Miniprotein binders against Pyridoxal reductase, chloroplastic (PLR1). Designs and how they scored, part 19

Target 1, 350 residues: Pyridoxal reductase, chloroplastic (PLR1), of Arabidopsis thaliana (Mouse-ear cress) (q56y42)
Amino acid sequence: CSNNTSNITTFKPLKLPLFWPWQKVKMGPLSVSPMGFGTWAWGNQLLWGYQTSMDDQLQQAFELALENGINLFDTADSYGTGRLNGQSERLLGKFIKESQGLKGKQNEVVVATKFAAYPWRLTSGQFVNACRASLDRLQIDQLGIGQLHWSTASYAPLQELVLWDGLVQMYEKGLVRAVGVSNYGPQQLVKIHDYLKTRGVPLCSAQVQFSLLSMGKEQLEIKSICDELGIRLISYSPLGLGMLTGKYSSSKLPTGPRSLLFRQILPGLEPLLLALSEIAKKRGKTMPQVAINWCICKGTVPIPGIKSVRHVEDNLGALGWKLTNDEQLQLEYAAKESPKSMIQNIFQTR
Short names: E, the ipSAE of ESMFold2; O, the ipSAE of OpenDDE; V2, 0.75 times the mean of E and O plus 0.25 times the DockQ between their complexes.

## First folded at step 12 (miniprotein)

Design g2 (from g1 with A79M; at its last look DockQ between E and O 0.83; V2 from the best seeds 0.80)
Fold by OpenDDE base, look of step 12:
Structure g2 (fold): chain B 350 residues (1-350), chain A 93 residues (1-93)
Amino acid sequence: as target 1 above (350 residues)
Amino acid sequence: MKIRVEIRIESDDPRLLRFIAMLIKWMLEEIAKKYGVKVEVEIEERDGELRIRVEIEGDNPEALEKALEMLLFRILYMMIELGADVEIRIERE
């Protein structure tokens, strides 16, 4: 009896891509997925309870994102708490390196890191050295996007010019393919754009807090300036630290310092959370998927945080569809009716 | 009406703790101006720890709560971006 083990070649059904190549977003010279992932949770012990035992789970999450065509990963040199400083970049570099053997003709990973404007970075050379240190942690020769993490204009305006010259030097040395900024308000965004333009350095991205909780006059003005100047807006905290997920309520608060903030803000978000829930139900989507999709519909690239395969799966479900204009307006109306909005980051300039 | 906020921040970099202390002072000045509240702050730095006591005082309860919300939110984002650990306690009088 010859057991013909029929090799049932399980044709893995060709999973249709969550988005098509023509749906990629231009970001200066780069072409990125319509959504990226933020890695600030990687090495964050306090807010996320990071442990090194989670690294395998984070790798699986990264690989799943990359398999689904996500090629934008945001990090910073300041990410990682205490002794784990720079851990986010180290992990990202490790995962990129280990994934190269697994993935054939996949899209080039675009690493977007942010260099902290620390008070001790007083020279352009020191800021260029911060870029080199990030490249070393990432184990790559060139960054996709080198970002100034915040402006010092509000408290150290003389330092800001030195940091801008540092971005110019990073670009001229080929250490970065493009430059970006984070936490720039409308006025400072124009100033740095003009400064970089006169030096032949294109400003490709502006990263700001942008969500249904953070869509005020200032965010809309930044978006308008970005559209006019050909700058891509990256939206961080698209879920408002989790407030837009529907997972939390006054009776079900997150653990840690976020509990205090959520206790204050959640009661004032009822109209917005209801609108998110209704649209999510109608679309057969989750509230996070709707909130992320809104950011995409507004012409931004959201960078939700990644912690697990489940978070990647949930966030990937924000792709391959769009909210209607009426659904967007309904969400925006409900957000305006909500008496509480998300407060601007301390580093956000005017 | 008075709100007391105790903040404990840990970092192995004393330069970072000094920078955080500066940012918190600046933030509190901006909060005081924005909401018309009185803010008092005490900051103690010890061996990898920053202890901050904040008192927010005012006659308008809504202004006090908005001031507190701004403080909490800005601290949380600052700690996320700077990679520091934080504990926060709040008392209302």
Scores: ipSAE 0.764, ipTM 0.906, lowest interface PAE 0.8, mean pLDDT 91
Fold by ESMFold2, look of step 12:
Structure g2 (fold): chain B 350 residues (1-350), chain A 93 residues (1-93)
Amino acid sequence: as target 1 above (350 residues)
Amino acid sequence: MKIRVEIRIESDDPRLLRFIAMLIKWMLEEIAKKYGVKVEVEIEERDGELRIRVEIEGDNPEALEKALEMLLFRILYMMIELGADVEIRIERE
């Protein structure tokens, strides 16, 4: 066991693993953890089974994420069903305000919310008022990222420029540190980037469905545009609404409307699910951890959902390591061999 | 070959229900065009609820199943994006 002996051993520097939570990444003027969390389950009664009795458990999950270096949380003004409309934002604001770990440091959390492009939001002032309403529900004075939730180009093209001006005004009024978009395809993404650039407004992020189930030509084109223009891609549904977890099969479906979709799609994912399982076993990881790590390896910031402490514990295991290039290619090849994949959101444009 | 889909959507905001109804009509027209299937739709709005009955018909079973898949994906993402409670039932002939 000699040290620095003749022809056997040379000393080499030790190399740290990538993707630790403290190794923040740039998102425009912001510095964010390499993974964030989505809060769309908070207030969703039928799809996710939310009940207000769960709020203490959600708060514990939020605190665990903070204690482990996560600082990016994504929400929307539309999140929450029925009389719980806006509940996701209200809960996030409550948890930030009550956090023991954030005492004196509440501004270190990057809150990203989204403003729905409803057809009755017809003026830039109405869109700015939507931002003010989100700030009120969150009980904060400024967002990290204010996002246009989808483009209106497909159904109300004249409205879209008004909403873009609303984003400019939100920034100029100091309501947001940066702006972003969600569900923007390649053409509309270039157009809004140029619009905002000439007005000195930082477009820091583009949020789309991006995963091993959603990496077709258009999604790769969006990613390429983001890389070229300095826009950070945020990956939503990184686990394909739960299809990549390994928890479900044709004989064990989720409750509620997801069961219909899983019954149609899940049987056609066998090559990908096997590759995920094999790599997970090889690395001592779970299938969700591998799928999320892949998104990070592609240079995106994934935002898996949280509903429990266990979800946060598992998802944190996606950090602190990196898939090899060969493992990434194996997963991508298996995804291509799978006869099924996710279909894009109706709101994603060209 | 015919597939029947019953969709039930609830919201306290009648403007949201009207927007959802418009989106559903629009997506059904796209589905019919893309897959070469016949689509019939009935939409009823009452007391904070939409009831939507869709019949998808065609001679190619593969086209019918692809049409259903697109409909299901788009309804579920509408639930997520718009914060709406949705129930879906499917009946095949």
Scores: ipSAE 0.806, ipTM 0.919, lowest interface PAE 0.8, mean pLDDT 89
ESMFold2 (binder alone), look of step 12: mean pLDDT 81; pTM 0.768

Design g3 (from g1 with W26R; at its last look DockQ between E and O 0.88; V2 from the best seeds 0.84)
Fold by ESMFold2, look of step 12:
Structure g3 (fold): chain B 350 residues (1-350), chain A 93 residues (1-93)
Amino acid sequence: as target 1 above (350 residues)
Amino acid sequence: MKIRVEIRIESDDPRLLRFIAMLIKRMLEEIAKKYGVKVEVEIEERDGELRIRVEIEGDNPEALEKALEMLLFRILYMAIELGADVEIRIERE
């Protein structure tokens, strides 16, 4: 079969494309894969359909990600619904501990967790204790990144300074290698950066909704501040809760609460979805791979969610190549031509 | 024109339910102001469940639909961030 009559034209090797998993990017003192994975579905019963019977598949998905050079995993102390409160952290910790590829090297995984700014977390000591509780659920001695999950500026501005001091204490006590924030708007982001800088605590990351559906004026301002101050932007919901996958239409909606949102928004995304489909076809990629690659092209680190080995396999295909500038502009133009987009999280401030 | 939204949220922690109720009230005030729509809300907390009934009313159909979109996005992301199970129903008149 190898001896059949075929003409093979030799080609010069292409330049090594950006976004290989082993070409880590800087996030403060950390080196992380150019894409990470979010674990918010792990323990979410109603929105994502989590059942404990899925744990073996989730573990296999985690191990596949590691084998392919992914080292950034994002979770939170609030992830998991009902009796499964904290389940996302417990599962991640279990998978890290049980991983054969990480034996003796568990610290090579960058665990990023988030501490909810609950109104009953009234002292910096209580916030530090939330970090200790996360470490206990994860069964690790130190986090890669400890993140304040949202700002309290809009409803409890005096509490926020207490939580910022809590981040400082987490860092000074060695509980976290770096600190970050989530859902911080431009004004609050500058304020916490200045606060932490004067205390010798580097702000390594800002995590916000950033995607082809969430790149409006405020999100671009956040990105500009991150670029100027040396903060890595982590993009959450890079697929718009599944709207950018190409799996759904007005006549084929997801189950559960997302169906209401998809019914309202998805019909207004046709120009963007067509552009994604065209580029995906041209490149031999999937629409999710194109949407995630776009986030990487913007200098952000996207954290798509995972539920299965198949999800990890597909999302890994976002790596190893780069959209051309023309393709990026085509997608951005199509997004601007689309009548609908994502609206910001209730917790994002100014 | 009027849109009715019913939201149900369950939690074993009554502090979380009260926090969610506060967030929803603040969000509805912001939506009413931003889109120039009238918003009425009834919030009931009973034995591990929060029921919220929202009526959004306005003369401009586009403003009314944008208000609904903001409400849906914010409820869904709030539920994700807080790890809360949520059910939502919508009725248009």
Scores: ipSAE 0.825, ipTM 0.921, lowest interface PAE 0.7, mean pLDDT 89
Fold by OpenDDE base, look of step 12:
Structure g3 (fold): chain B 350 residues (1-350), chain A 93 residues (1-93)
Amino acid sequence: as target 1 above (350 residues)
Amino acid sequence: MKIRVEIRIESDDPRLLRFIAMLIKRMLEEIAKKYGVKVEVEIEERDGELRIRVEIEGDNPEALEKALEMLLFRILYMAIELGADVEIRIERE
């Protein structure tokens, strides 16, 4: 009696996509997931405690994101501390290359890197060479989005024009599919947009600090300008370095330098944290999911940090639903009632 | 009232340390002006290390705490964006 063990191929139920293809967001010529992932923690030793033993966990987290239709990954050439300089791009390039077995989704990966405006990058050619060095670390021929990491207008205005010309040259050489900026204020954003437009280079994205902790007049103004100019706003720090997660309190601080900042700010966030908790409970969601979903509802693409499979799972739960207008207003009111807000990045211009 | 802040920044690139030192000086000038506080700063550069001692002085406790918040936040983001390791200690008098 030959026991024909019928291999019942258990059809894994087709996991419904967390979002539909029509919910993809336009970013210039690109179509991206409504949320991306940031990789600033990859290679950051002291603030995050990165160790190379975490690379397998980071790979699993990346693959899980990719499997769930996330195709926007933000990095920078400056990410990675000390001897691990450029580690974020190296890891991202490795993970993209090794994910080829994940059925055709690799071709949809949009890498958005940021080129540091270092004082020693004095020529457009040197800035183009920074793009080439990023391509080499990423092991790809073309970037999705090449971003200027910050403006030098406040301290080296002559360098800024050279860096803008570097973005033009990157685009003209086909090294990037699109160009973007980070840490530009409203006035500088208009200037670079106009400069790039005159050269036939579309500015596709502006990356700024945007969250329930960072929704001031300046953030609203830059969002308005982005909407008018057809620029996609990317919101970094959607969770305020973890302050909006509900994991921390005055009695439960994070480790390292963030403990000092959190001790200072958390007592002034009580109204906002209560509103986040209430809405999260009502929706059967987590506070991080609500805070990320708010950024999406405001028409931005949030890029929360990717650190583990669990963090990816938690953040993916921000997709496939929307806060109501009333819930958004409740959160925004509670944020305004909170006496503490997140301070602008040192590189943020006017 | 005084707040003392000790900052240690590590990087293998001395050019980056010099750039960070410049950014911190400018930030401290902005903080002093914005909050009406006196700021004194000492910066020591050693091989792979920048040590910064900051004293923030003023008569308004709220202004001092806001100045400290701005300092802490900007240093943390600067370190993240530039790929530098940072340690911070605070003392209040």
Scores: ipSAE 0.820, ipTM 0.927, lowest interface PAE 0.7, mean pLDDT 91
ESMFold2 (binder alone), look of step 12: mean pLDDT 81; pTM 0.770

Design g4 (from g1 with R8T R46K E65A; at its last look DockQ between E and O 0.51; V2 from the best seeds 0.00; counts 0 for: SAP 74.487 > 70)
Fold by OpenDDE base, look of step 12:
Structure g4 (fold): chain B 350 residues (1-350), chain A 93 residues (1-93)
Amino acid sequence: as target 1 above (350 residues)
Amino acid sequence: MKIRVEITIESDDPRLLRFIAMLIKWMLEEIAKKYGVKVEVEIEEKDGELRIRVEIEGDNPEALAKALEMLLFRILYMAIELGADVEIRIERE
């Protein structure tokens, strides 16, 4: 009796794409997934407890995102603490290189990095050199989006013009496919757009804090300007550092410095957290998925952080569906009724 | 009412620590002005560590709470965006 062990090739069911190619979002010349991933946790020791032993887990998380059609990855040259400075870009570059076999012909990875406006970057040439250093860490010849990480207008207005010229030179040299900004308020966003436009450089993206915790007058004004100018808004911290996840309460605080902040803010978020929970239950989704989906429905590209396969899986569940207008309004109402909101980043300009 | 905040920031780049110190001073001036609170600050830089002691004083508990929230939030994001490690301790009187 020859036991023919039929190798049942378990056909992994063709996972339908979470979104279709026509649902890709335009960012200037680029076409990106409706959601990106942020890599700010990569190399962050104290706030995230990063250890190099996590690199394999981060790689798996990256590959899972890539397999699910995510092609936008946000980083910065400043990410990584202490001796791990630039670690986020190094890891992303490594993972992109090692995942080349997973790249079906159509999903070019769009790397969006941010160049810090450090006080010692005094010349346009030094800022272009920062771009080159990012390319070296990423092991790529061209960036998708080169971003100015913040405006210096509030404290060093003369430096800002030099940094803007640095963006122009990056684009002209072909070091970046497009340019973007982060932490620009409405007034400075218009100024840099006009400056770049006169030089034939399209401003493709503006990255700001945008979430159900950060949807104030200023964010709405930035969104309006972005829509008018054809700039894509990238929303960072779509989960409010984890406050919108429902994982934390006054009795269950996160570890580290976030515990202090969460203790102050969480009691004032009850209406918003209730609305998120109710909608999440009704939709058979998680609270994070609802909060991220809201950012997408508002016409932004959210960039939630990646730490593990589980976080990628949960965040991917924000795709392939949309909140109704009524659900969006319910969330926005509950957010307005919440006496506490996220404060703007220190670098956010007017 | 007083709130004392001790902030420790670590970085291998002394230029970054000096920049952070400048940003914190500027931020504290903005907090003081915005919330009508008195802010005192001591900053010490030693051996790749920036120690910052902040005292926030005011008669309005809500203003103090908002000032503290703004401080904490801005420090956390600053540390994230600049790639610095941060510890924060709060004492309330």
Scores: ipSAE 0.784, ipTM 0.912, lowest interface PAE 0.7, mean pLDDT 91
Fold by ESMFold2, look of step 12:
Structure g4 (fold): chain B 350 residues (1-350), chain A 93 residues (1-93)
Amino acid sequence: as target 1 above (350 residues)
Amino acid sequence: MKIRVEITIESDDPRLLRFIAMLIKWMLEEIAKKYGVKVEVEIEEKDGELRIRVEIEGDNPEALAKALEMLLFRILYMAIELGADVEIRIERE
């Protein structure tokens, strides 16, 4: 007589990048990839050329990011122009829901969204309802990070306290795992941190322009405050809307509205672009990879945009290595030699 | 030297158009100061459109061109970030 043979189920090998599990960073109660991705281009026709026909490629780009260990995706309730209002959040939600790799694990993605500080959002309940509307568009029950998109201090200072209370309520109601702010300058950042601390709500992140093209005294002061207060800086526009890619020059401008800005700034960037090119060549990397890696080396979490599979493939090459201190100083010196920097967001306060 | 610009911004929400109008007025004051140019503005809201007529005047053609390019980009960037559609028409004297 013989024993029955046990059934054996075979499984596909894991396809997990080795450098990802050892590079996560803390963002309040969250553990996030050292780089995330922004979704501003999703539904942005004029500036970024979005067309609905791109959705399949965007989904492929999203899946590639997940497979390589990216878990942070940033969006906003205002992303998408005209009839495409809300499209960025809807697409992100669709991609999360349809992902086979996330089936039953959708909460492993850290969704960061932003709620516009529109002047008609006049009660904390209205601000909480904006969060609920974002959750509905995303088709998820809880955000990773709920962010106030900008301060109202410059045009409606009385409204701002109401919006701060709205963030507290979002947290207390369990709608968000953490709260953050975007476009806060040094003084307002300290003020909201102190307010939220009094209410028992930790401020986990501050999202501002931060790059080799946006590293002036004010941006460095914001970074210093973040380090002192335990706030993670999220770097948006780490490539300066494409100025740091090496694709463009004074004689080779992008098509469309970005050319208006590029004509003002690119002519002054030659020292920085040369330094990026030299380090990229030495390291066998691309200029975008060097610029993004610099943001990571400074202790920020950059969120370059997703527009195509090729962009995600290139940006992922920013991970798994580190600029030397000498290379970082070389880039920073070259940036300081440049007479030009990115324009400040109209909403950034002092 | 004078340059006139007509900017059309579209939205289904008239509250968004009014907010954008406020932000544009603020931008014009900032740009006038930064580039040393004079700015006059007329704003009209009708039928889901915000029509902004801006007249920029200055003695330095280089400063005037820089002010115009920065104004146009900042308006486009801000309006798109807020979810509005935008069209710009430029006329020169």
Scores: ipSAE 0.755, ipTM 0.889, lowest interface PAE 1.1, mean pLDDT 88
ESMFold2 (binder alone), look of step 12: mean pLDDT 79; pTM 0.734

Design g5 (from g1 with V86L; at its last look DockQ between E and O 0.86; V2 from the best seeds 0.82)
Fold by ESMFold2, look of step 12:
Structure g5 (fold): chain B 350 residues (1-350), chain A 93 residues (1-93)
Amino acid sequence: as target 1 above (350 residues)
Amino acid sequence: MKIRVEIRIESDDPRLLRFIAMLIKWMLEEIAKKYGVKVEVEIEERDGELRIRVEIEGDNPEALEKALEMLLFRILYMAIELGADLEIRIERE
């Protein structure tokens, strides 16, 4: 073995890129990669076009992400349409179990799932049972992060306290290593943080739509609260459902329901798309890689979706480099100058 | 000016379809109030399918387009979050 000495050799310092996958970040008691992957498309038949024939490519995409140091995967008990209800969790569990690279190390993967706040989940015990059902579909004994998928404050405020108690019980029973929330606005985020803190349960993550298309006053307030309270913000839809990819235009729309939204919004994004394109060209990167890197620069953990090996390869290119402060300001200015942006889903509260 | 939106949603769970119907009515009420537009909705459920017909009407073309944008965003994200199969058709008059 070697002993340290301050003057053995002289070498120029190695300039290691920031944002490498091995540069894990804290999320409560967890250590996660600076980017994760979302799996909402796994089992979504019409909006994404999922078919079982895609499973082998999804498995290869999962293995590639894992081999490159990604350990955070986000799913939900609601992901999968029709007869494929729960399919996203089942696929993720299958891929974890079958991974040869994880043999004996399956607990190094941080599984983040979400429990839907359905109006028929009326007791804390029912909510805990939703968590047990997720563990069964995933074929694991403990989640990395158990997340309340959205607040019921807007339509069933009495139900919300029941679901918060359910999160406390999941944590106390050891079903989850950490607790988080999704789609919580500024007011409800502070409320649940204080509720959980009083009960000895740290709120470790908040997941919201956060991107160059979703960085308005409310989203910045959520980010500020997360920074103050030690909550890691997870950014979903970092590419605006594909609007930030540069792949589409008024004459090159995606198939399916997204085409209607893209036709309405995409023409109003020209200042932002131009700024993304210019920076991508200057850096030898793609527009998706610039947009995802921006999320990381803001101190969030983005979770772009995956559906192919090619998507994982592209998204991994968002790591290993950092936008300059000037480039970040250029993008943010262009986003504010764009007359269109993303609107939050109905589930984001005050 | 009028915009018509037809939405088809499929699910094996009738409870999910009823929840979706409630969410759509709720989002339409908020859209009508926010943009000062008139909104009419017809909702039919049959054999695991929810069919929704929305008519948005107003004298301000910009308010009408903003109302449509909010509706499209909310419906798409709702379908993503709930794991629901979704089809949408838009017709402007």
Scores: ipSAE 0.817, ipTM 0.921, lowest interface PAE 0.7, mean pLDDT 88
Fold by OpenDDE base, look of step 12:
Structure g5 (fold): chain B 350 residues (1-350), chain A 93 residues (1-93)
Amino acid sequence: as target 1 above (350 residues)
Amino acid sequence: MKIRVEIRIESDDPRLLRFIAMLIKWMLEEIAKKYGVKVEVEIEERDGELRIRVEIEGDNPEALEKALEMLLFRILYMAIELGADLEIRIERE
């Protein structure tokens, strides 16, 4: 009796892509997924309880994102606390390198890092050296997007010009495929765009806090300027540090410093959280998925933070569908009726 | 009415701690001006640590709470963006 072990080739059902190639977003010379992932939690001990024992879990989360066609990963040279300074870039570089065997004909990973405007970076050469140090930590020869992490216009305007020249030099040296900025207000965004344009350097992205909790006049003005100038807006904190997740309430606060902020703000978010919950229920989606999808519908590229496979799975569910215009308006109305909103980042200029 | 905020920030880079101290002072000046509240600040730098005591004083409770919210939010994002460890305590009088 020859046991013909029928190799049931379990045809893994061809998982339909969460988004089609034509749904990719242009970001200067780059083509990116409609959503990216932020890696600021990688190496953050205090706010996220990062431990090196989590690295395997972070790798799995990264690989799952890649397998689902995510190719934009945001980091910064300042990410990682204490002795873990630069850990986010180190981990991202490691994971990119180790995932090369898994990458079939998959899209090139676009690394978008941000260079801190530290007071001791006084020369354009020092800022270019910051880019080189990021490349070394990432173990890559060229960045997708080199970003100025914030403007110094409010407190050190002379330094800002030096940092802008540093971006020009990074681009001219081929260290970055494109340049971007973070935490630029509308007036300062126009200034840097014009400065870079006169030097033949295209400004490809502006990263700001943009969410249902951060959709004020200034954010809408930045979005309008970005659309006019052909700049892609990257939305950081699309979930408002977790406030838009529905996981927290006055009786269920997060641990650590966020508990204090959430205690102050959550009671004033009831209309918005209700609207998110109702739409999420109607769509068979989660509140985070709705909040991220809203950012995409507004023409931004959201970069939610990831810590685990579960967070990647949850966030990937924001893709492959769109909120209707009426659902967007309902959320925007509920956000305006909410007496509390997120405050702008300290580094955000006017 | 008075709100006391105690902030502890840790970093192995004393240059970063000095920069954070400068940003906090600037932020508090902006808070005081924006909300019409009195702000007093004490900053102590020790080996790898900043201890910051903030007192926010005013007659309008809503202005005090808005000032506190702005402080908390800006401090949190500053710590995230700069890769610093942060502890915060709040007392109301």
Scores: ipSAE 0.802, ipTM 0.919, lowest interface PAE 0.7, mean pLDDT 91
ESMFold2 (binder alone), look of step 12: mean pLDDT 80; pTM 0.763

